# Ledger of designs, part 12: VHH binders against CTO1 family protein C17G9.12c

Target 1, 274 residues: CTO1 family protein C17G9.12c, of Schizosaccharomyces pombe (q9uue0)
Amino acid sequence: MLYIVDFDETITTYDTIHLLAEAVNKPEEWSVISDKYWQEYLAWREALPHSTTLTSYLPLLGGSRYLEEASIKRIEKSQYFSGLSEGALDNIVQLITLRAGFVEFINALVPDLRVSKTIFHVLSVNWSARVIEQTLLHHTDLTADLLCVHANDFDFDTSTNTTNGRILARNASSLLMNSTDKVREFRRIVQTDAVSSPLNVVYIGDSPTDFGCLQISPISILMRSNQKYYDILSRFEDVQLVDISEFPVQKAVPGKKIIYTCSDWCAIQKAFLA

## First folded at step 25 (VHH)

Design w6 (from v5 with F102W)
Fold by OpenDDE, fold request of step 26:
Structure w6 (fold): chain B 274 residues (1-274), chain A 118 residues (1-118)
Amino acid sequence: as target 1 above (274 residues)
Amino acid sequence: EVQLVESGGGLVQPGGSLRLSCAASGFTVSSNYMSWVRQAPGKGLEWIGRIYTKGRTSYNPSLKSLVTISRDNSKNTLYLQMNSLRAEDTATYYCARDQVAWTGKDYWGQGTTVTVSS
């Protein structure tokens, strides 16, 4: 089984991106950047058309890319993160709380990963693949050889151990900013790691950035972090939500994608490792 | 389950004051960016202001002198104090959990309506 998993509010209990900004500790400068993004986002959100299918909804989500690009450009232009050290990023790890059952799930999975020589994949729009990696290595039995984080990352100067403030793609062909980008990288991962078993791929996510991957993955799981996302998916005509306890569904309804739902990682462990 | 519930709206006379509340559940208000947003009849969304995790606030320049955003961590509640209300402040007011990048993780309450009229 190949696992591709979102990070923020899928593995963690809350979104961690703001912790990066707080590590720099320039609240006035950050407010200028963040407020601008939020205002632009509000305008975009308001203009977003309603969709009756996941298929038609996904391209609309893709339309957010220009907002993300603009925000990242502002961040880089301002050099807000310039000078931030790897140590400062590593200190963020202790601030991150993982969802219940995740550590147990991973620790139970690690022996199988070692035997099969399979990589556990994390796919995220986060700006620090390093923080993601260090978090997982710190809290679980995962080792670097069993983990691959596909996310954005700060560009670090190895001589100074500080970042120049630029955000680059790590283990991705380009920056990861939305659902479309995640789909791109999902396909790339599957082409590399699941050629012999294309149906044994599991994607786990919690938010709209994951909707594209949830649609195309053979096995899809929505972590129920927010009822809003469940409600959105439940209204789509081409989606069927099923509790993870019913895994595996034997017969799918034609024209509908089955997305399993769960509230914690214990249920996932029970479904796949028990 | 994440939930935001606005309250405190109603009818107020011009020049009056009003404090809106936003009770949150399923997450910690002080651990997130929180904003107030309003929508007047027939108009688009207007950002009012934001409170950051560390307590800093920022405001729409056009409204800064008239509004104050605060929170009570013990009650997990966000507040919007409005003073010197005008007819043009008539709108539905929403509280929202913000995001710093697009993840779709913003969350909104149902809104509370404020009507300023003599």
Scores: ipSAE 0.775, ipTM 0.923, lowest interface PAE 0.7, mean pLDDT 94
Fold by OpenDDE, last read:
Structure w6 (fold): chain B 274 residues (1-274), chain A 118 residues (1-118)
Amino acid sequence: as target 1 above (274 residues)
Amino acid sequence: EVQLVESGGGLVQPGGSLRLSCAASGFTVSSNYMSWVRQAPGKGLEWIGRIYTKGRTSYNPSLKSLVTISRDNSKNTLYLQMNSLRAEDTATYYCARDQVAWTGKDYWGQGTTVTVSS
């Protein structure tokens, strides 16, 4: 089984991006950047048409890319993250809490990964692949050879071990900003790591940035971090939500994508590792 | 389950004051960016202001002098104090758990209606 998993509020209990900003500790400057993004997002959100299918919804979600691009330009232009040290980022690891059952799941999975020489993949729009990697290596039995984090990352000067304020892709063809980008990288990962077993791919996510991957993955799991996202998916005519305890569903409804739902990683462990 | 419930809306006279409340459940208010947003009849969404995880606040410049955002961590509740209300402040007011960046993870309450009229 190949696992491709989102990070924020899928593996973690809360979104961790704000911790990156707080590490710089320039709240006034950050508020200028963040508020601008939020205002633009509100305008975009308001204009977003309603969809009756996931298929029709996904292209609309992709339309937000210009917001993220504008945001990153502001961030880089302002040099907000410039000078932030690797040490400061590493200190964020201790602030991150993982969802219940995740550590147990991973630790139970690690022996299988080693035998099969399969990599555990994290796919995230987060700005620090480093923090993601360090978090998982710190809290679980994962080792660097078993983990690949596909996310954004800060560009560091190797001589100073501080970031130059730029954000770049890590283990991705380009920046990861939305569902469309994640789908791009999902396909790339599958083409590389799932050639022999294309049907044994599991994607786990929790939010709209994951919806594209949930649609195309052979096995899809929605982590129920927010009822809103569950409700959105439940209204789509081409989606069938099923509790993970019913895995695997033998009879699929024609024209509907099965997305399994769960509230914790214990349920996932029971479904796949029991 | 994440929930936001606004309250405190109603009819108020011009020049009056009003404090709105937003009770949150399923998440910690102080661990998230929180905003107030309003929508007047026939108008688009208008951002009022935001409170950050560390307690810093930001405001729409057009409303800064008229509003104050605060929170009570012990009650997991967000507040919007409005003073010197005008007819143009008539709107449905929403509290939201904000998206920080690139996540698409915002959540809104059902709103509370404020009507400013003599």
Scores: ipSAE 0.787, ipTM 0.921, lowest interface PAE 0.7, mean pLDDT 94
Fold by OpenDDE, last read:
Structure w6 (fold): chain B 274 residues (1-274), chain A 118 residues (1-118)
Amino acid sequence: as target 1 above (274 residues)
Amino acid sequence: EVQLVESGGGLVQPGGSLRLSCAASGFTVSSNYMSWVRQAPGKGLEWIGRIYTKGRTSYNPSLKSLVTISRDNSKNTLYLQMNSLRAEDTATYYCARDQVAWTGKDYWGQGTTVTVSS
């Protein structure tokens, strides 16, 4: 089984991006950047048309790309993250809380990964790939050879070992900013790692940035971090939400994508590793 | 389950003051960026202001002198103090757990209606 998993509120209990901002500790400068993004997001959100299917919803979600790009450009232009040390980034790891059962799941999975020489993939639109990687390596039995984090990261000056303020894609063809980008990388990962068993791919996510991957993955799991996203998916005519305890569903409804739902990683472990 | 419940809205006379509350459950207010947003009848969303995880606040410049955002961590509640209310402040007011950046995540309450009228 190939696992491609979101990070924020899928593996973690909360979004972690603010921890990066706080590591720099320039709240006034950050507020300028973040407020601008939020205001633009509000405008976009308000204008977002209603959808009755996931298929029709996904392109609309993709329409936010210009907001994400603009925000990244502002961040780079401001040099907000310039001068941030590697150590400062690493210190963020201790601030991150993982969801219950995740460590147990991973530790149970690691032996299988080693035998099959399969990589555990994390796919995130948040930063930083380094922080994500270090978090998993710190808390679980995963080793670097079994983990691949696909996410944005900071560019470092090798001479100073500090960030130069630039944002780069790590283990991705380009920056990861939305659901569309995740889908792009999901396909790339599957093409590389699941050629021999294309149906044994599991995507686990929790939010709209995951919706594209949930749609296309052979096995899709929505982590129920927020009822809002469950409700959105539940209204789509081309989606069938099923509790993970019912895995595997024997008969799918024609025209509907089955997305399993779970509240914790224990349920996932039970479904796939029991 | 994540929930936001706004309260404190109602009818108020011009020049009056009002404090809105937003009770959160399922997450910690102080661990998230929180905003107040309003929507007047027939108009679009207007950002009022935000409180950051470390307690810093930012405001819409047009409203800065009229509003104050605060929170009570012990109650996991967000507040919006509004002073010198005007007719144009009539709107449905929403509290939101903000999307910090490129996460695709935000959560809103059902809103509380404020009517400023003589």
Scores: ipSAE 0.764, ipTM 0.909, lowest interface PAE 0.7, mean pLDDT 94
Fold by OpenDDE, last read:
Structure w6 (fold): chain B 274 residues (1-274), chain A 118 residues (1-118)
Amino acid sequence: as target 1 above (274 residues)
Amino acid sequence: EVQLVESGGGLVQPGGSLRLSCAASGFTVSSNYMSWVRQAPGKGLEWIGRIYTKGRTSYNPSLKSLVTISRDNSKNTLYLQMNSLRAEDTATYYCARDQVAWTGKDYWGQGTTVTVSS
């Protein structure tokens, strides 16, 4: 089984990106950047049309890319993160809490990963690939040879151990900013690591940026972080939500994608590693 | 389950004051960016302000002198104090857990209606 998993509020208990801003600790400068993004996002959100299917919804989600691009450009132009050290990023790891059962799940999975020589993949639109990687390596039995984090990261100078404030893609063809980008990288991962068993792929996510991957993955799991996202999916005509305890569903409704739902990683472990 | 419930809306005379509350559940208010947003009848969304995880606040410049955002961590509740209310402040007021990044993870309450009228 190949696992491709989101990070924020899928593996973690809360969104962690604000911790990056706090690591720099220039709240006034950050507020200028963050407020601008939020205001633009509000305008976009308000204008977003309603969809009756996941298929029709996904392109609309992709329409926000210009907002994310603008924000990233602002961040880079401002040099907000310029001079941030790797050490400062590493200190963020201790602030991150993981969802119940995740560590146990991973530790149970690691022996199988080693035998099969399979990589555990994390796919995230947030920063930082380094923080994500260090978090998993710190809290679980995963080792670097079994983990690949596909996310955005800072451009670091190895000689100074500091970043120039630019944001780059790590283990991705380009920046990861939305569902469309995740789908792009999902396909790349599958093409590389699941060639012999394309049906044994599991995607786990929690939010709209995961919806594209949930649609295309052979096995899809929605981590229930927010009822809102569950409700959105439940209204789509081409989606069938099923509790993970019912895995595997024997008969799917024609024309609907089965997305399993769960509240913690214990349920996932029971479904796949029992 | 994440929930936001606004309260405190109602009818108020011009020049009056009002404090709105936003009770959160399923997440910690102090661990998230939180905003107040309003929508007047027939108009678009207007950002009022936000409070950051470290307690810093930002405001819409047009409303800064009229509003104060605060929170009570013990009650996991967000507040909006409004003073010197005008007819143009008539709107449905929403509290929202802000999107911290580009994840689309914002969450809104049902709103509370404020009517400013003589």
Scores: ipSAE 0.774, ipTM 0.917, lowest interface PAE 0.7, mean pLDDT 94

Design w6 (from v5 with F102W)
Fold by ESMFold2, fold request of step 26:
Structure w6 (fold): chain B 274 residues (1-274), chain A 118 residues (1-118)
Amino acid sequence: as target 1 above (274 residues)
Amino acid sequence: EVQLVESGGGLVQPGGSLRLSCAASGFTVSSNYMSWVRQAPGKGLEWIGRIYTKGRTSYNPSLKSLVTISRDNSKNTLYLQMNSLRAEDTATYYCARDQVAWTGKDYWGQGTTVTVSS
């Protein structure tokens, strides 16, 4: 089984972006950056047409790239994330809570990971692959050789051992900023870790940046982090939401993508590892 | 379950004042960035201001002299105080748990309508 898994609110209980920003402790500078993003987001959101299918919705989500690029550009121009030590980033790890059942699920996989019977990847738009990696290594039996994180990351100045203010791609062809970028990298991961059947691939995510991968993965799981995202998907004519306790569904409705749903990792473990 | 409920709207005379409330449930207001946003009839969304987790506020410069955002953590409630109201302040007013990156994670109330008319 090839697992490709989102981080924020899929593995973690809560979104971690505020923790990254607050570690810098420059709240006035952060407000300039984040207020501008929010205003640009409001304008983009206002212009979105209504959509009745996931297939028609995904290109609209792709239109958000310029918002995310502009935010990263403001961050880099201001040098907002410059000067963070590895220790400061590791302190963020201490504040992160994992979703129920994740540690147990991963630790149950480790024997198969070590012999390559299964493969585990994280795919995220997060700005710190280091925080993702350290969170997983801190809380689970994973070792660095069993984990591949595809995300953005803070670049380091090796002479000072602190961040240099740039955000770069880690284990990805370019920055990961939206659903379209995640699909691009999902496809590259699948091509690299070729399996005899696409049905051996599972994608797990929680929010709109995951919707593209949820559409194309042979097995798709929505982690129910927020009722809003469930409601969005449930309205689409080309989507069928099914509780993971019913995995595997024997007959799909023609023309609909099955996306399984669950609230924690215990349910995933029961469905896949029991 | 996350819920935001605005209240306190209604008819007000030009020059008057009004306080809007936003009651939150299913999450802690002080642990999130919270915004007020308004939409005048036939117009787009206009950001009013934001309150940060530590209580600092920021405002749309064009509205800063007219509005104050506050919260009561014991009631998990966000407030918008509006003063010196004008006909152009007629709008539906929303509170939102807003976002700083990674589109689609915002959450909105149903809104409350303010009409400024004599």
Scores: ipSAE 0.718, ipTM 0.903, lowest interface PAE 1.2, mean pLDDT 90
Fold by ESMFold2, fold request of step 26:
Structure w6 (fold): chain B 274 residues (1-274), chain A 118 residues (1-118)
Amino acid sequence: as target 1 above (274 residues)
Amino acid sequence: EVQLVESGGGLVQPGGSLRLSCAASGFTVSSNYMSWVRQAPGKGLEWIGRIYTKGRTSYNPSLKSLVTISRDNSKNTLYLQMNSLRAEDTATYYCARDQVAWTGKDYWGQGTTVTVSS
């Protein structure tokens, strides 16, 4: 099985972006940057038309690129994330809590990872691949050789051994900012790990940035982090939401993409590893 | 289950004051950035202000002198104090768990209506 898994609110209980911003401890400067993003988001959200299918909804989500790009440019121009040490980033790990059952799931997977029977990737729009990696290494039996994180990351200044204020792609062709970017990198991961007898691919995510991957993955799992996201998907005419306890569905509804749902990793473990 | 429930709206005379409440459940308000946003009839969304995790606030400059955002962490409740209300402040007022990146993670209440007239 080739697992491609979101981080924030899929592996973690809560979104971690606030922890990254707070580690800098420049709240006035952060408010200038983040208030501007929120106001741009409100304008974009207001203009978003109603969609009755996931297929028609995904291009609309892709239209958010300009506001995500503008936010990262403001961050880099202001040098907001300049000067963070590796230790400051690692301290964030202690503040992150993981969703129920994840540690047990991943630790049960490790033997198959060591012999390449299974492959595990994280695919995230997060700004710190380091924080993702350290979180997984500190809380699970994963080792660095068993894990590949595709995300953004803070660049480092070698003369100071601190972050230099830039955000770069890590293990990705370009920055990961929205659902379209995740689809791009999802396809690259699958293409790189393809063999003549390919592994079944599973995508696991929780929110709109995952909706593109949920549509195209052979096996798609929505982690129910928020009822809003379930409700959005449930209204689409081309989506069928099915509790993971029914995996695998033998009779799909024609014309609908099956997306399995669960509330924790215990349910995934029972479905795939039991 | 995440819920935001606004209350405290109603009819108020010009020059009056009103305090809106937003009771949150399913998440901790002090661990999130929270906003008040309003929508006047026939108009778009207008951001009022935000409270950050550590309690700092920021406001729409055009409204700064009229509004104060606060919260009570023990009650998991967000407040909007509005003073010197004018007819143009007539709107539906929303409490939102907002976001700083990665579209689609915001969560909104149903809103509470404030009418400033007579």
Scores: ipSAE 0.718, ipTM 0.901, lowest interface PAE 1.2, mean pLDDT 90
Fold by ESMFold2, last read:
Structure w6 (fold): chain B 274 residues (1-274), chain A 118 residues (1-118)
Amino acid sequence: as target 1 above (274 residues)
Amino acid sequence: EVQLVESGGGLVQPGGSLRLSCAASGFTVSSNYMSWVRQAPGKGLEWIGRIYTKGRTSYNPSLKSLVTISRDNSKNTLYLQMNSLRAEDTATYYCARDQVAWTGKDYWGQGTTVTVSS
């Protein structure tokens, strides 16, 4: 299996990106940046037309690029993230809790990871690939050679050993900001592994940034972090939601993408590793 | 499952005060960014303000003198206190969870309607 997995609220119990901003401890500056983003997001969200299919919904999600780019420009121009040490970032790891069953699932997978029977990637719009990596290495039997994280990351000034205020792509061709960006990188990962390891591909995610990958992955799993996203997908006429306990489905439904659903990693382990 | 239920709306006279409640279940209010947003009849969404995980608040400048956001963590409930209400404050008021500033993840309640009239 080639696993490509979202981080926030898929592997973790809660979204972690706000922890990065709060570690800087400049709440006045942060509220100016974050409130502006939220207001632009609200205007964009209100302007979205109604969609009856996932296929028609995905291009609309891609339309968020201008507001995401505006947000990154505000962050970099303000130098908000300048001056964080590696230690400050590593301290955030201590605040992160993982979704039930993930540690057990990944540790059960490690023997197959070591012999390349299985491959594990994280694909995330998060701002710190370092925090993702350290969280996984801290909580699981994973070693750095068994894990590849495709996300954004803070750039470091080598003369001070602190962040320099820029956010760069890590193991990705450009910044990962929305569903379209995740699909781009999903395809790069699959194309690379199709040359060397023809494994069945599983994408696991929880929210709209994952919807593009959920549509195109051969095996797609929605982690039910939020009933709203389940409800959105359930209303699309080109989607069939199926509890993971029924994997693999007995009959294909022509014209519909099967997306499996679960609430924790115990269910995934039971379906794939039992 | 995650739910947000607004309450406390109704008819109030101009100059009056009202406190709206947003009862949350399925998640912890204090672990998330939480917002109040309103929509007047025939108008677009208007952001009122936000409370951050550590309790800091921020407000739409046009409304900041009229509103106060607070929460009661023991009841997992968000509040909006509104004072000196005017007819133009007639709207449906929503609370929203938004803990992801960059990715824009959100969850909304069903709203509670406030009508300000004589």
Scores: ipSAE 0.423, ipTM 0.771, lowest interface PAE 2.8, mean pLDDT 88
Fold by ESMFold2, last read:
Structure w6 (fold): chain B 274 residues (1-274), chain A 118 residues (1-118)
Amino acid sequence: as target 1 above (274 residues)
Amino acid sequence: EVQLVESGGGLVQPGGSLRLSCAASGFTVSSNYMSWVRQAPGKGLEWIGRIYTKGRTSYNPSLKSLVTISRDNSKNTLYLQMNSLRAEDTATYYCARDQVAWTGKDYWGQGTTVTVSS
């Protein structure tokens, strides 16, 4: 099985991006950047039209690119993230907790990962692939050779061994900012790993940045971190939501994408690894 | 599951005060950036202010003197104190778990209506 999994609030209990910003410890400077983003997001969100299908909803989500790019430009121009050491980033790892059942699920998967019977990837819009990697290595039996993280990352100045203020793509062709970027990289992961192994693909995510991948993955799981997203998906004419306890569904509704739902990793383990 | 429930709205006279509450469940308020946003009838969304994870607040400059955001971490509850209310403060008031970038993980309550009238 080829697992491709979101990080924030899918693997973790809470969103973690703000921890990265707070590690810099310049709260007034950060509020100028972050408050502008939030105001731009509010304007975009208010203008978002209603949609009756997931297929028509996905391009609307892609419309957020201009505000995400503006935020990155403000961050890089201000040099806000310049000067972080590896130790400062590693301290953030210690503040992160994982969603119930994830550690047990991954540790049960490790024997199959070692022999390439199963493959595990993280696909995230997060700003630090390093923090994602170190979080997983710290809390689980994973080793670096069993894990691939596709995310953004802080670039380092080799002269000072600290971050240089730029955000770049790690294990991805370009920055990961929205649902369309995740779909592009999802397809690249599948194409790469399907070269010699016909593994079935599972995508697991919790929020709108995952909706594109949830639509196209052969097996799609929504981690119910937010009732709003369940409600949005349930209204789409081209989506069928099914509790993971019913996996695998015997009869599909024609014309609808099945997206399985669950609240924790224990339910996924019971469905796939029991 | 994530839920936000606003309360404390209602009718208030001009010059009066009101405190709105937002009870959160399914996540920890102090681990997130939290906002108050309002929408007057026939108008767009207006950001009121935000409280950061360490408790610092920031406000819409046009509202800064009229409002105070606070939270009670033991009750997982966000508050909006409003004073010297005017007719133009009539709106639906929402609390939101907001975001710093890209995730689309904002969550909003259903709102509570405040009407300022005699």
Scores: ipSAE 0.616, ipTM 0.874, lowest interface PAE 1.6, mean pLDDT 89

